# Ledger of designs, part 77: miniprotein binders against a2bj90

Target 1, 235 residues: a2bj90
Amino acid sequence: MSRSARRKTSALNTVLRVVEVFASIQGEGPFTGTYSVFVRLAGCNLRCPFCDTRYAWSLEAGKPLGVEELVEEIARYEPSLVVITGGEPLLQRHPLNSLVEGLESLGLRVQLETNGILPAPARDEQLWRVYHVVSPKDVPVRVPGAKLHPSWVDYARATGRAWFKFLVANEQHVREVAEYVAKLGIPRSRVYIMPLTPEKLDMKELLELHSRIASLAVKWRLNFSPRLHLLVQLP
Short names: E, the ipSAE of ESMFold2; O, the ipSAE of OpenDDE; V2, 0.75 times the mean of E and O plus 0.25 times the DockQ between their complexes.

## First folded at step 9 (miniprotein)

Design GB28 (at its last look DockQ between E and O 0.82; V2 from the best seeds 0.76)
Fold by ESMFold2, look of step 10:
Structure GB28 (fold): chain B 235 residues (1-235), chain A 84 residues (1-84)
Amino acid sequence: as target 1 above (235 residues)
Amino acid sequence: GDPEELRKRAEETIREAQELLKEVIERAKKTGDPDLQWLARLAEIYLRAAARAFQKGDLEKAEYYLKLAQELIEEAKELLEKSE
């Protein structure tokens, strides 16, 4: 390792590229309804056609922030939950572990949102102890290059700290999810289905889509995830 | 391919799907089967999303929702044929 390469690696470990920090509610998954601060990290390893956060795809969309100052900014909101999302936050894994360490030192509860392409946390990572909502994009929505890393299933089994959330449009998609999670050995209690919600639906359409997917969740004995922030018109 | 040609073909495909969907909706309504009517309604939602994305020039999003709507329409047609 040259001194310049070591110096760059050390500096990068203390800096995150951040698109936005804001307070809202967690509208999706097992923590739905929780007063949260969202930290959207720049960069993504996917280009999903239906993505509603395309502005976070490029790493260049983020501004560099020191981990220490970011922890201080987050703490001022007094959140009940810190949601780390993006793009794909695991693209910035090492400084992300530093952020998690700082947040946990203040007793703040942390949840990560990931597409699951990169490996699950190792036991010696700070990320090992936080909650994860993993949203695979290979089934049923068939995004190219979206293969779920198998370590997420092992991690979920070992820790009980991961849930799997799938975008679905219809019952055939739900059947595909059910088959997929059964093959991987993921229990139904850790699986959420969520409506694939196009942008700019009016409230009637949004509620109708939620109702139809929620009914399928009951029928298939899976958990339902709303997109609650859309229903209550929060960011 | 030529971007102008691809846009024209996408527009034609969307309009063809819209015409077919109107037929499927009416046939589903005549069955009185709520599951068939629901399937047709889902196709309508996604087809409208495809048309909206197309109008905004987002051809990749438009193509994605169009394919999804077409799959729903074909499923509905298959069930209608078996039911009728």
Scores: ipSAE 0.668, ipTM 0.846, lowest interface PAE 1.4, mean pLDDT 90
Fold by OpenDDE base, look of step 10:
Structure GB28 (fold): chain B 235 residues (1-235), chain A 84 residues (1-84)
Amino acid sequence: as target 1 above (235 residues)
Amino acid sequence: GDPEELRKRAEETIREAQELLKEVIERAKKTGDPDLQWLARLAEIYLRAAARAFQKGDLEKAEYYLKLAQELIEEAKELLEKSE
């Protein structure tokens, strides 16, 4: 393979389409409360009816940013965690591996948020080393075209660096999650349930919904994920 | 189907669900069961989300939250019938 072909493949792997970069508190999952830089990547392979970030669905909604420039931008925030999110970050898998390499070279911890439709990282990918919060959209929320890729269960077992976060509205949804994870052999310690919050809930309704779902988490012996950013009014 | 006919049917379904939910809320208040009252409020939350989505022309979101609200209304009705 010629030096020119390696340079062209390297150049294609150096640009991400990014919607936004911002600092906040991680409001969800195992890293809740962590001061984080969020990198929202453009493009999604789903059209979840309840999606809060619909503006990220198109690849064209993102600006092209170089990986090196993005690493420098992230580093200026001195984050305790870098959260890669978006529509679906794994649609940009190749440049995302380069981003992870750059961030890890600075000693930054990285967490990926994914819908779990695309295959889990392979052992030779830089993504193999990072934390993953997988948010299945098949159960219980039944988004059309959503199906958890089975490799995520294997990845979770092999690395201990994956968690599964499910949106739930009621006890029936929590039951469906419990049955689903039992069938897949996912340890309950890796499972989070999170309130399915529609837009423009008032604080009273939001708190009551959190309380009810948290009580169900205890009853069903699952972890609870808040929507902490909504509760504390952060981005 | 005609997009306008689909919109009209969705609007009618939301109205029917709103009327049914009103009845469920009033029945739930009479039982004094806080869990049943919560289910009724939860259905109201999602039905209100459906109505807002519909008003914005987001039919997919409206249908999704409407279905969820309907499921919760039926769950509440089944619990009411068992308590009576």
Scores: ipSAE 0.801, ipTM 0.914, lowest interface PAE 0.6, mean pLDDT 93
Fold by ESMFold2-Fast, scan of step 9:
Structure GB28 (fold): chain B 235 residues (1-235), chain A 84 residues (1-84)
Amino acid sequence: as target 1 above (235 residues)
Amino acid sequence: GDPEELRKRAEETIREAQELLKEVIERAKKTGDPDLQWLARLAEIYLRAAARAFQKGDLEKAEYYLKLAQELIEEAKELLEKSE
């Protein structure tokens, strides 16, 4: 199919199940500190025990929203970054490609957050063109069923548009991450470790977890992701 | 099994872990070893998270953080036995 035919086909899948849309600061990963609009899509293919967004697990948690309407809503915020998250956004792959096309047509930068179980974008998808933060759940947090799809490593090498962000609780977790990424051939420059922060930590505990994991990032020569929104009390 | 019996068992396991952790914290403090002190502190943070999840009735989250805390306690004990 021609490019125009592909675009027309993608446009036919024009409804997403959306849990919430809100403005905040991206608190995590390579774009930490960026004024962003978050689009949380419904549905997830994992049931992580530590999950803070269990309300998004079911597709029924999302309200049907047209891609064109959603693009207009996002644009009203005038964001520097659109963060598409969930659940697992790739469960709604076809209408998601239409959303990305609409956002890019307005010159908006798009970041997808994914658990990486489903395959990375193919070259003919609009999703090929956007940034991806892949959060594997097989290592070190060992969620059942959470095997990283190998195509994400190929995608990262081909595009330079994917980073891998790992939740870690301690130095043994960091060792497991270092071994995992070395085995898969993921460059350390593409790897972030982030503290696993349980709900209702006081500020001292939050700072202690951030300080410890940041120190380990220096020791192991990995990038560090804070959870900045937690520290500054934003959504 | 019986939900009430499962809840009582979980509560008792958390309580036992809290007592063991208290001993590990005191022993780690006396060593002056910062790695041991961090293992004990991280175990404390995650065990408190397990207890909090349990109080909210989130048994899956409680079990996850309890297991993490127990692993940290065990690592600290092994290092304490080797160093002492």
Scores: ipSAE 0.647, ipTM 0.857, lowest interface PAE 1.3, mean pLDDT 89
ESMFold2 (binder alone), look of step 10: mean pLDDT 81; pTM 0.770

Design GB29
Fold by ESMFold2-Fast, scan of step 9:
Structure GB29 (fold): chain B 235 residues (1-235), chain A 84 residues (1-84)
Amino acid sequence: as target 1 above (235 residues)
Amino acid sequence: GDPEELRKRAEETIREAQELLKEVIERAKKTGDDDLQWLARLAEIYLRAAARAFQKGDLEKAEYYLKLAQELIEEAKELLEKSE
């Protein structure tokens, strides 16, 4: 392999297509309430009808940004948690591993949000060492083309570093989630249900929807994820 | 397919669902069953989301929320039949 080819390959492994970087509070999942920097990567392998971040669907929506530059930008926020989201961040798997390596070298905690269609991390990936919130889109929301890769269940059991977060509207959805996770052998302690919130709910509707889904979480012995950022009006 | 025909069909389906939902809400309220009343209100929330998506030209989002609203309306109707 020539020097030019080696340098070119290294550069491709150290460049990410980034839509936005911003500080906020993690509003969802096991780290709800944590001061976080969100890194939204471009590109997605799904076209969810209810998607609110359609601007991130194309890889071309992202600006190319070097891993070292991105690490420095993230570090300036002094976050308690780095949330890598998208689109689907695993579409940029190789440079993402390099980003995770850089962030871990600074002692930063990293959480990846993924639809779980692409395989879970292998033991030799930097991604093996970070937290993952997997949001399956096959059940109960039934997005065409969505199927959870079975390796995510194995990864969760092996590491204790993955949780499964499901969008739900009503009790029938919760029942479908309970049946799905039982069939796959996902421990209930690793399962979150979260209200499916369409845009422009008033505060009373948003609170009532949260209350009803939280009550179902208690009834079905699952964890509850709010959408806290919506309740406190943060991005 | 003609996009204008698809839009017109979606608009008509939303209107029909809105009329059916008005009846379901009133019947649910008369039962005094809080859970049944919530189910009807949830259907209203998603139907309103479908109508807004339709107005913005997002037919896929509109159809998704419309289907969800219709499923909730049917669930409420089944529960009304059992409770009445």
Scores: ipSAE 0.529, ipTM 0.819, lowest interface PAE 1.9, mean pLDDT 87

Design GB3 (at its last look DockQ between E and O 0.83; V2 from the best seeds 0.78)
Fold by ESMFold2-Fast, scan of step 9:
Structure GB3 (fold): chain B 235 residues (1-235), chain A 84 residues (1-84)
Amino acid sequence: as target 1 above (235 residues)
Amino acid sequence: GDPEELRKRAEETIREAQELLKEVIERAKKTGDEDLQWLARLAEIYLRAAARAFQKGDYEKAEYYLKLAQELIEEAKELLEKSE
């Protein structure tokens, strides 16, 4: 089938439940500091106790938006990076692939943020071609029901388009991460540790957490992710 | 009632952790061990977060950060006993 005919057919399956769309700076992971538009999709398959975005947990928290309308809205921001986050974006996998196709057609760089419970993209998905920051919640933060799908490790090795970002509170957590990634065969160059920051810390506490976890990243030879948006008071 | 008794127990657990942490902070300070001092400081940050979440009525978040703080306190205490 031609791409035109394929697009017409898939138009009936191109609705996403969207919580919010906004411009900011990517504060986390390998693209820290990048001017980005954030697309928060509704629905999550976890109930993390420390979650800051509980308003996105239900699919009903999202308004239905057509993929074409959403692509147009994103394009108006002229972003250097489109960050698709949630909830868990892969819960809306089928229309998400259509969104990625539309964004790629405009030459936009796309990053997905995922908990990694659902399988990694297959080669025939549009999602295969974009960047993925996988945040496992089984280690070290031990969220019930969280288990990294093993296909994410295979995807990272095959594509070089996945990184693993771990929330850590202390050196014991960093040790657990180091053991976990070694066991799974994830290279340290693909691993980020990020401070677990409770809501409404003062600036001194935020800086202390960032400083300690950054020092541990150096000691353990892992990459460090800040939460830059918290430090500069952006969404 | 039942919910008031559970709330009182949570308040007592937080207060007990706060008193134990105060002792651990002072003892860690005397060692000059930076890693041990960081364990105490991190415990303080997470315990403060637990107390705040509890006051806000977010009991799941409060329990999570309280457990994290208690684990840090226990690690610091164990290391203090070995170094002393």
Scores: ipSAE 0.658, ipTM 0.853, lowest interface PAE 1.4, mean pLDDT 88
Fold by ESMFold2, look of step 10:
Structure GB3 (fold): chain B 235 residues (1-235), chain A 84 residues (1-84)
Amino acid sequence: as target 1 above (235 residues)
Amino acid sequence: GDPEELRKRAEETIREAQELLKEVIERAKKTGDEDLQWLARLAEIYLRAAARAFQKGDYEKAEYYLKLAQELIEEAKELLEKSE
């Protein structure tokens, strides 16, 4: 089938379960500070105890939206970046690939956030061409069942379009991350450590936590990810 | 296990950790060691998070942050014993 026919068929025949769509600033990882539209997909294959988006765990939490409809909604924001997040977006892999095709046809830059349990994109997937921030939950935070799929390291090496972001609470966690990424062959330039941030911290606590984890990032020669949206009080 | 028993045990454990942490914070301050004081402060942040989660009835989140706080308190306590 032709490229145009395939794209039309995907848009007409696919539905995503969407929890929310909103504009904000990307507050985490390599694209921190970018004006973004966030698309939170329903469903997750983890039940992290520290999760503060538990409302997205069930597929029933999402409303069904057609891909064409969703592309139009996103485009109205005129975003510099479209961030696909969730739950775990790859649970809706097939319609997600259709969404990516639609967004890319409009020249919109796309970034996926994933816990990395499901495999990285294959070369023939639309997701192959977008950016990925992979947040493993097996180390150091030790969420059961959260094993990073090894294909993400291969994908990062082949494409240069994946980064790995780890929640850390202290220096022992940072040491565990350093050992983990060394074992997997993930270069430090692709690794971010980010503060494990409980909800409802006051600004002094937020800044103090950021400061200490940033100092550890410098000490261990890793990249630091803020939770910038929390610091500037955006969603 | 029994949910009522788990709630009671968690409440007692949080209270015990809060009392121990107050002692650790004061002892850490006397050392003048900035890293040790940060370790105690980090434990306080996560212990408060555990208490908030417990108050909301989110016992899994409360247990997670409580264990993290307890590990930090024990580390700080060990360092204080060594330095004293």
Scores: ipSAE 0.726, ipTM 0.871, lowest interface PAE 1.1, mean pLDDT 91
Fold by OpenDDE base, look of step 10:
Structure GB3 (fold): chain B 235 residues (1-235), chain A 84 residues (1-84)
Amino acid sequence: as target 1 above (235 residues)
Amino acid sequence: GDPEELRKRAEETIREAQELLKEVIERAKKTGDEDLQWLARLAEIYLRAAARAFQKGDYEKAEYYLKLAQELIEEAKELLEKSE
């Protein structure tokens, strides 16, 4: 490959389509309660009917932002964690690896949120080094076109840096999750169940739903993920 | 099919689910079973979400939450029938 082709590929690997950057508390999964900068990337390979970030589904919803500029913007918040989310961040895998490299060079911890449809990071990717919360959409919520890529199970086993977060409504969903993770050989210690919350729940209903799902988590010996940001009214 | 006919059928299905849910809620109240009463409230939450989605023209979301509400209503009915 010519030096010109490498420069063009390097330039394409330095721009992300970003919907928003904001500071908040991580409300979900193993890092719940952590002061975090959220980077919401544009584009998704799913159309989940229950998605609360539907505005991020199109790549065109994001603005092109240079990796270096984005690293500087993130660093100004002095975050305890950088959460890369979006539609599906791994649709922008190449510039995302460059972003991770930049953030790690500053000593920042990085967590990726992914739907797990695309392959897990390879050992030669910068993404291999970060934390991942994989949110399968096949079980129990059965989003069309959702299927967990098997490499995420292997990645979780190899690195200990992945967790699986499942949306659940009732005990039947929790049962389906328990059976699914048992079949895949995912340790229960890496599994979180989280309430499937529709938009515009009142606080009473939201709290009751959290309580019921948390009780099911205990009964089924799974971890519970709140939607803490909804409970405390943060972004 | 005609988008308007599909819309009408979805609206009818939501109404039928609302009527069935009212019956389930009233039966559940008579049992005193708090878990059954919760299941009925959970069905109501998702059915309201379906209705809101429908009103916004988000038919995919409406169908998804309607189906979930229907599954919960049937689960509640099965529990009621076992308790009677």
Scores: ipSAE 0.799, ipTM 0.912, lowest interface PAE 0.6, mean pLDDT 93
ESMFold2 (binder alone), look of step 10: mean pLDDT 81; pTM 0.763

Design GB30 (at its last look DockQ between E and O 0.77; V2 from the best seeds 0.79)
Fold by ESMFold2, look of step 10:
Structure GB30 (fold): chain B 235 residues (1-235), chain A 84 residues (1-84)
Amino acid sequence: as target 1 above (235 residues)
Amino acid sequence: GDPEELRKRAEETIREAQELLKEVIERAKKTGDEELQWLARLAEIYLRAAARAFQKGDLEKAEYYLKLAQELIEEAKELLEKSE
């Protein structure tokens, strides 16, 4: 089969369980501020108490969508970035690789958000070539069952396409992150700290948390991630 | 245990933490220590989050933020004892 025919056959026979597709601004991490289309996949292997997207925890929350149909829907937004998130997107790894193949064929830039429990992409996966923001939940937030798979550190070192983002509430948490990343050999340039932000904070509280955590990022020589979409009240 | 008893215990624990935090805030202000005042302020933010989650009936979220607030209060108390 020709290259184009093979791609069509692969995409038509692959289904993802999708909770929502929407356009917004990437509010977190290294791509903050980028006009993005978000694809929220159903299913999660954690039950974080602070999760803002509990509606995506169950695989049954997603509707089945064919990969080719989804690629066409995403492309119509003309995004600068496609953000694949969820739940935990790697629970749908096989069809996710098909989606990435379709998006790459159109020249679309892709970022994956993951809690890092499942292994990093293998070299022969389409996911190998996309950007990854890995948010471990074992430290400092101590979610039961969370553990960063060690392959993510090797992947980040080999490719330069992974960053690590940590929710923190205070300086003790930042110290724990610094110790954790040093132990694992993750360079500071790949580490973001982000304020643990409860829902329904007033704007004063939201700005105070951002200001404090940003100051700590400077003090500890780590990158700071805002939650920009909360500050500007976007989805 | 009894779900009603667990809810009553959580409510009492939140109230007790709120009273303790008031004392910690006042003591931190007397020190003039900016870091201590931030620690107390962060504890206040997360304790309010615990109270909101409790009122919504989300006990797991409430317990998480309550534990976080209590850790912040404890840290502030330890530093206050050293500075006083």
Scores: ipSAE 0.786, ipTM 0.903, lowest interface PAE 0.9, mean pLDDT 91
Fold by ESMFold2-Fast, scan of step 9:
Structure GB30 (fold): chain B 235 residues (1-235), chain A 84 residues (1-84)
Amino acid sequence: as target 1 above (235 residues)
Amino acid sequence: GDPEELRKRAEETIREAQELLKEVIERAKKTGDEELQWLARLAEIYLRAAARAFQKGDLEKAEYYLKLAQELIEEAKELLEKSE
């Protein structure tokens, strides 16, 4: 292969379609409150009715960015955590592994947010080494086409680097989550429930929804994830 | 299949749910039952979200939140009937 062909092949394997890069506070999951840079990748394999990031559904919504350029951009923020989200970031698995390698080489901590439909990382992937927050959409929110890939449970058990974060609207949803995770063998210590917050709630409604779901988390002995960025009006 | 007919059906269903919810809220307040009051309050939040989505023309989002509200209303009604 010529040098030109080798460079072209490498570039194709190291190009990501990126919707946005911005600094904020991680408002959700086990790293709530952490100063983070968010990298939203384009493309999604679901069409969740309640989705607030529909602008990221199409791969065409993302601009092609080289991994090296993206690593430099992220590094300028000096984040405590890099949150890779989307759409569904695992749709761009190959260049995503290259991005993770670049970020880890700088000592940056990486978290992926994924719907868990695609398989968990294999041991030979760079993605094996980073944190994953898996948000199943089959239970309780019942999105058509959603099904958690069973390898995520094995990955969580093997690495201790995956948590499962469920959107819930009421106590029946929490019961369904409890039954679901028990059936799959997911430890309760790895499970978060998070309020399903529709767009444009007022502060009273937002606080009431958080309070109710937090109370249910205590009752059902599950972890609670807020949506802190909504409460403090950050992106 | 007519978009105008689907819109009318959604509007009618939201209106019907709003009337049922008013009854459930009033009855729940009289019971002093905290769980029942939470079911009514959550139904109110999601039904308001359904109405907002409908006004924006997002019928899929409207239907999703409407179903959540209807489930909560039905659960509250069942608990109210058992209390009688």
Scores: ipSAE 0.684, ipTM 0.872, lowest interface PAE 1.2, mean pLDDT 89
Fold by OpenDDE base, look of step 10:
Structure GB30 (fold): chain B 235 residues (1-235), chain A 84 residues (1-84)
Amino acid sequence: as target 1 above (235 residues)
Amino acid sequence: GDPEELRKRAEETIREAQELLKEVIERAKKTGDEELQWLARLAEIYLRAAARAFQKGDLEKAEYYLKLAQELIEEAKELLEKSE
């Protein structure tokens, strides 16, 4: 491959479609409570009926940003964690690897949020080095077209840098999660259950739902993920 | 099918679920079973979400939360029948 072809492929790998960049507290999963910069990438391969970020489903909803400019923007917030989220971040895998390289060069910790449909990072990707919270949409919430890619189980076993976060409404959903992770050989210590919260839930109902799902997490010996940002009214 | 016919059917199904849930809530209150009362409140949460989605013209979201509410209503009915 000519030096010109490598330069053209490098230039295509330097731009992300970004919906928003903001600082907040990570409200979910193993990093709950961490001061974080959120980078919401545009485009999703799902259409989850319960998605709170539908505005990110189209790639066109994002603005093109250079990786270098985005790294500088993120660094200005002095984050304890960079959370890459969106629709599905792995739809922009190539420039995302470049972003991770830039962020890691500054000593910033990176956590990816993914639906787990696309393959896990390979060992030669910069993404291999970061933390991943995989949110399967096949179980128990049964989103059409959702299927966990099996490579995420292998990645979790190989690296210890992946966790699985499941949306649940009731004990039946928690049972389905427990059976699903047992069948896949995912250690319970890597599994989080999180309340399936509809939009504009009343705070009293939100708290009760959190309490009920947390009790089920204890009963079923699973980790609990709050939706802390909803509880404390942060973005 | 005709989008308007689909909308009308969804509206009818939401109304039927609302009536059924109202009956389940009233029966659940009489048992004093806190877990059953919670299931009824949980069904109400999702049914209200379905109704809000429907009002916004989001039929996919409405159908999804309606189905979830219906499953919870049936779970609550089964528990009621075992307690009577």
Scores: ipSAE 0.817, ipTM 0.920, lowest interface PAE 0.6, mean pLDDT 93
ESMFold2 (binder alone), look of step 10: mean pLDDT 82; pTM 0.777

Design GB31
Fold by ESMFold2-Fast, scan of step 9:
Structure GB31 (fold): chain B 235 residues (1-235), chain A 84 residues (1-84)
Amino acid sequence: as target 1 above (235 residues)
Amino acid sequence: GDPEELRKRAEETIREAQELLKEVIERAKKTGDEDLQWLARLAEIYLRAAARAFQKGDLEKAEYYLKLALELIEEAKELLEKSE
């Protein structure tokens, strides 16, 4: 590849469609309670009926931002964790690898949240080195087209850098998750169940859902993810 | 079908589900079965979510939560029939 072609390719790989950047506490998954900067990327390959971030579904919902500009913006927050979420961040895989490289160069810890439909990172991607919370939407919430790519199980086994976080509404859902992860060979230590929380629940309903799903996590010997930001009224 | 007919059918289904749920809640309470009571309570939460989504015009979200609520009501009814 010539230097001119390499510079043009690099430039195309250095622009992301970004919906929002904000500081908060990671409310979910293995890093619950961590001071984080959230980077919500535009575009999604699913149309989950229960989705709370429908404003991010279209790529056009995101403003084009250069990777260097975005890295500088993130760094100003001095976060303990950078959470890259969306939509589906892997839709912007090429510039996302460039973002991860920039963040790593500053010593920042990165976590990606993904629906797991697109393949897991290959060893030659910068994304191979960061943490991934994979949220399958095929089981138990049964979103059409939401089949988990099998490479995510291999990635989790090879790296120890992936966890699987499942939205659940009841014990039948937890049973389906337990069967699903057993079938795929996912260790229970890598599995989180999280309450499916509709919009505009009052605090009592929110606590009731958390309490029930946490109790089921104990019963089924799975990890529990709260939605802590909802309980403490943070974004 | 007529979009207005589909809207009215959804509204009617929510109303019917609300009536069924009241019966299920009372029957579950009388059993002293904690799991049955949780099925009824979860159905109540998700049915309320379905009704709110419907009022906001979000038919996909309303349908999703309505289906979930109806599944929970059905599970509770099946367990109640076994116990009664």
Scores: ipSAE 0.606, ipTM 0.849, lowest interface PAE 1.6, mean pLDDT 88

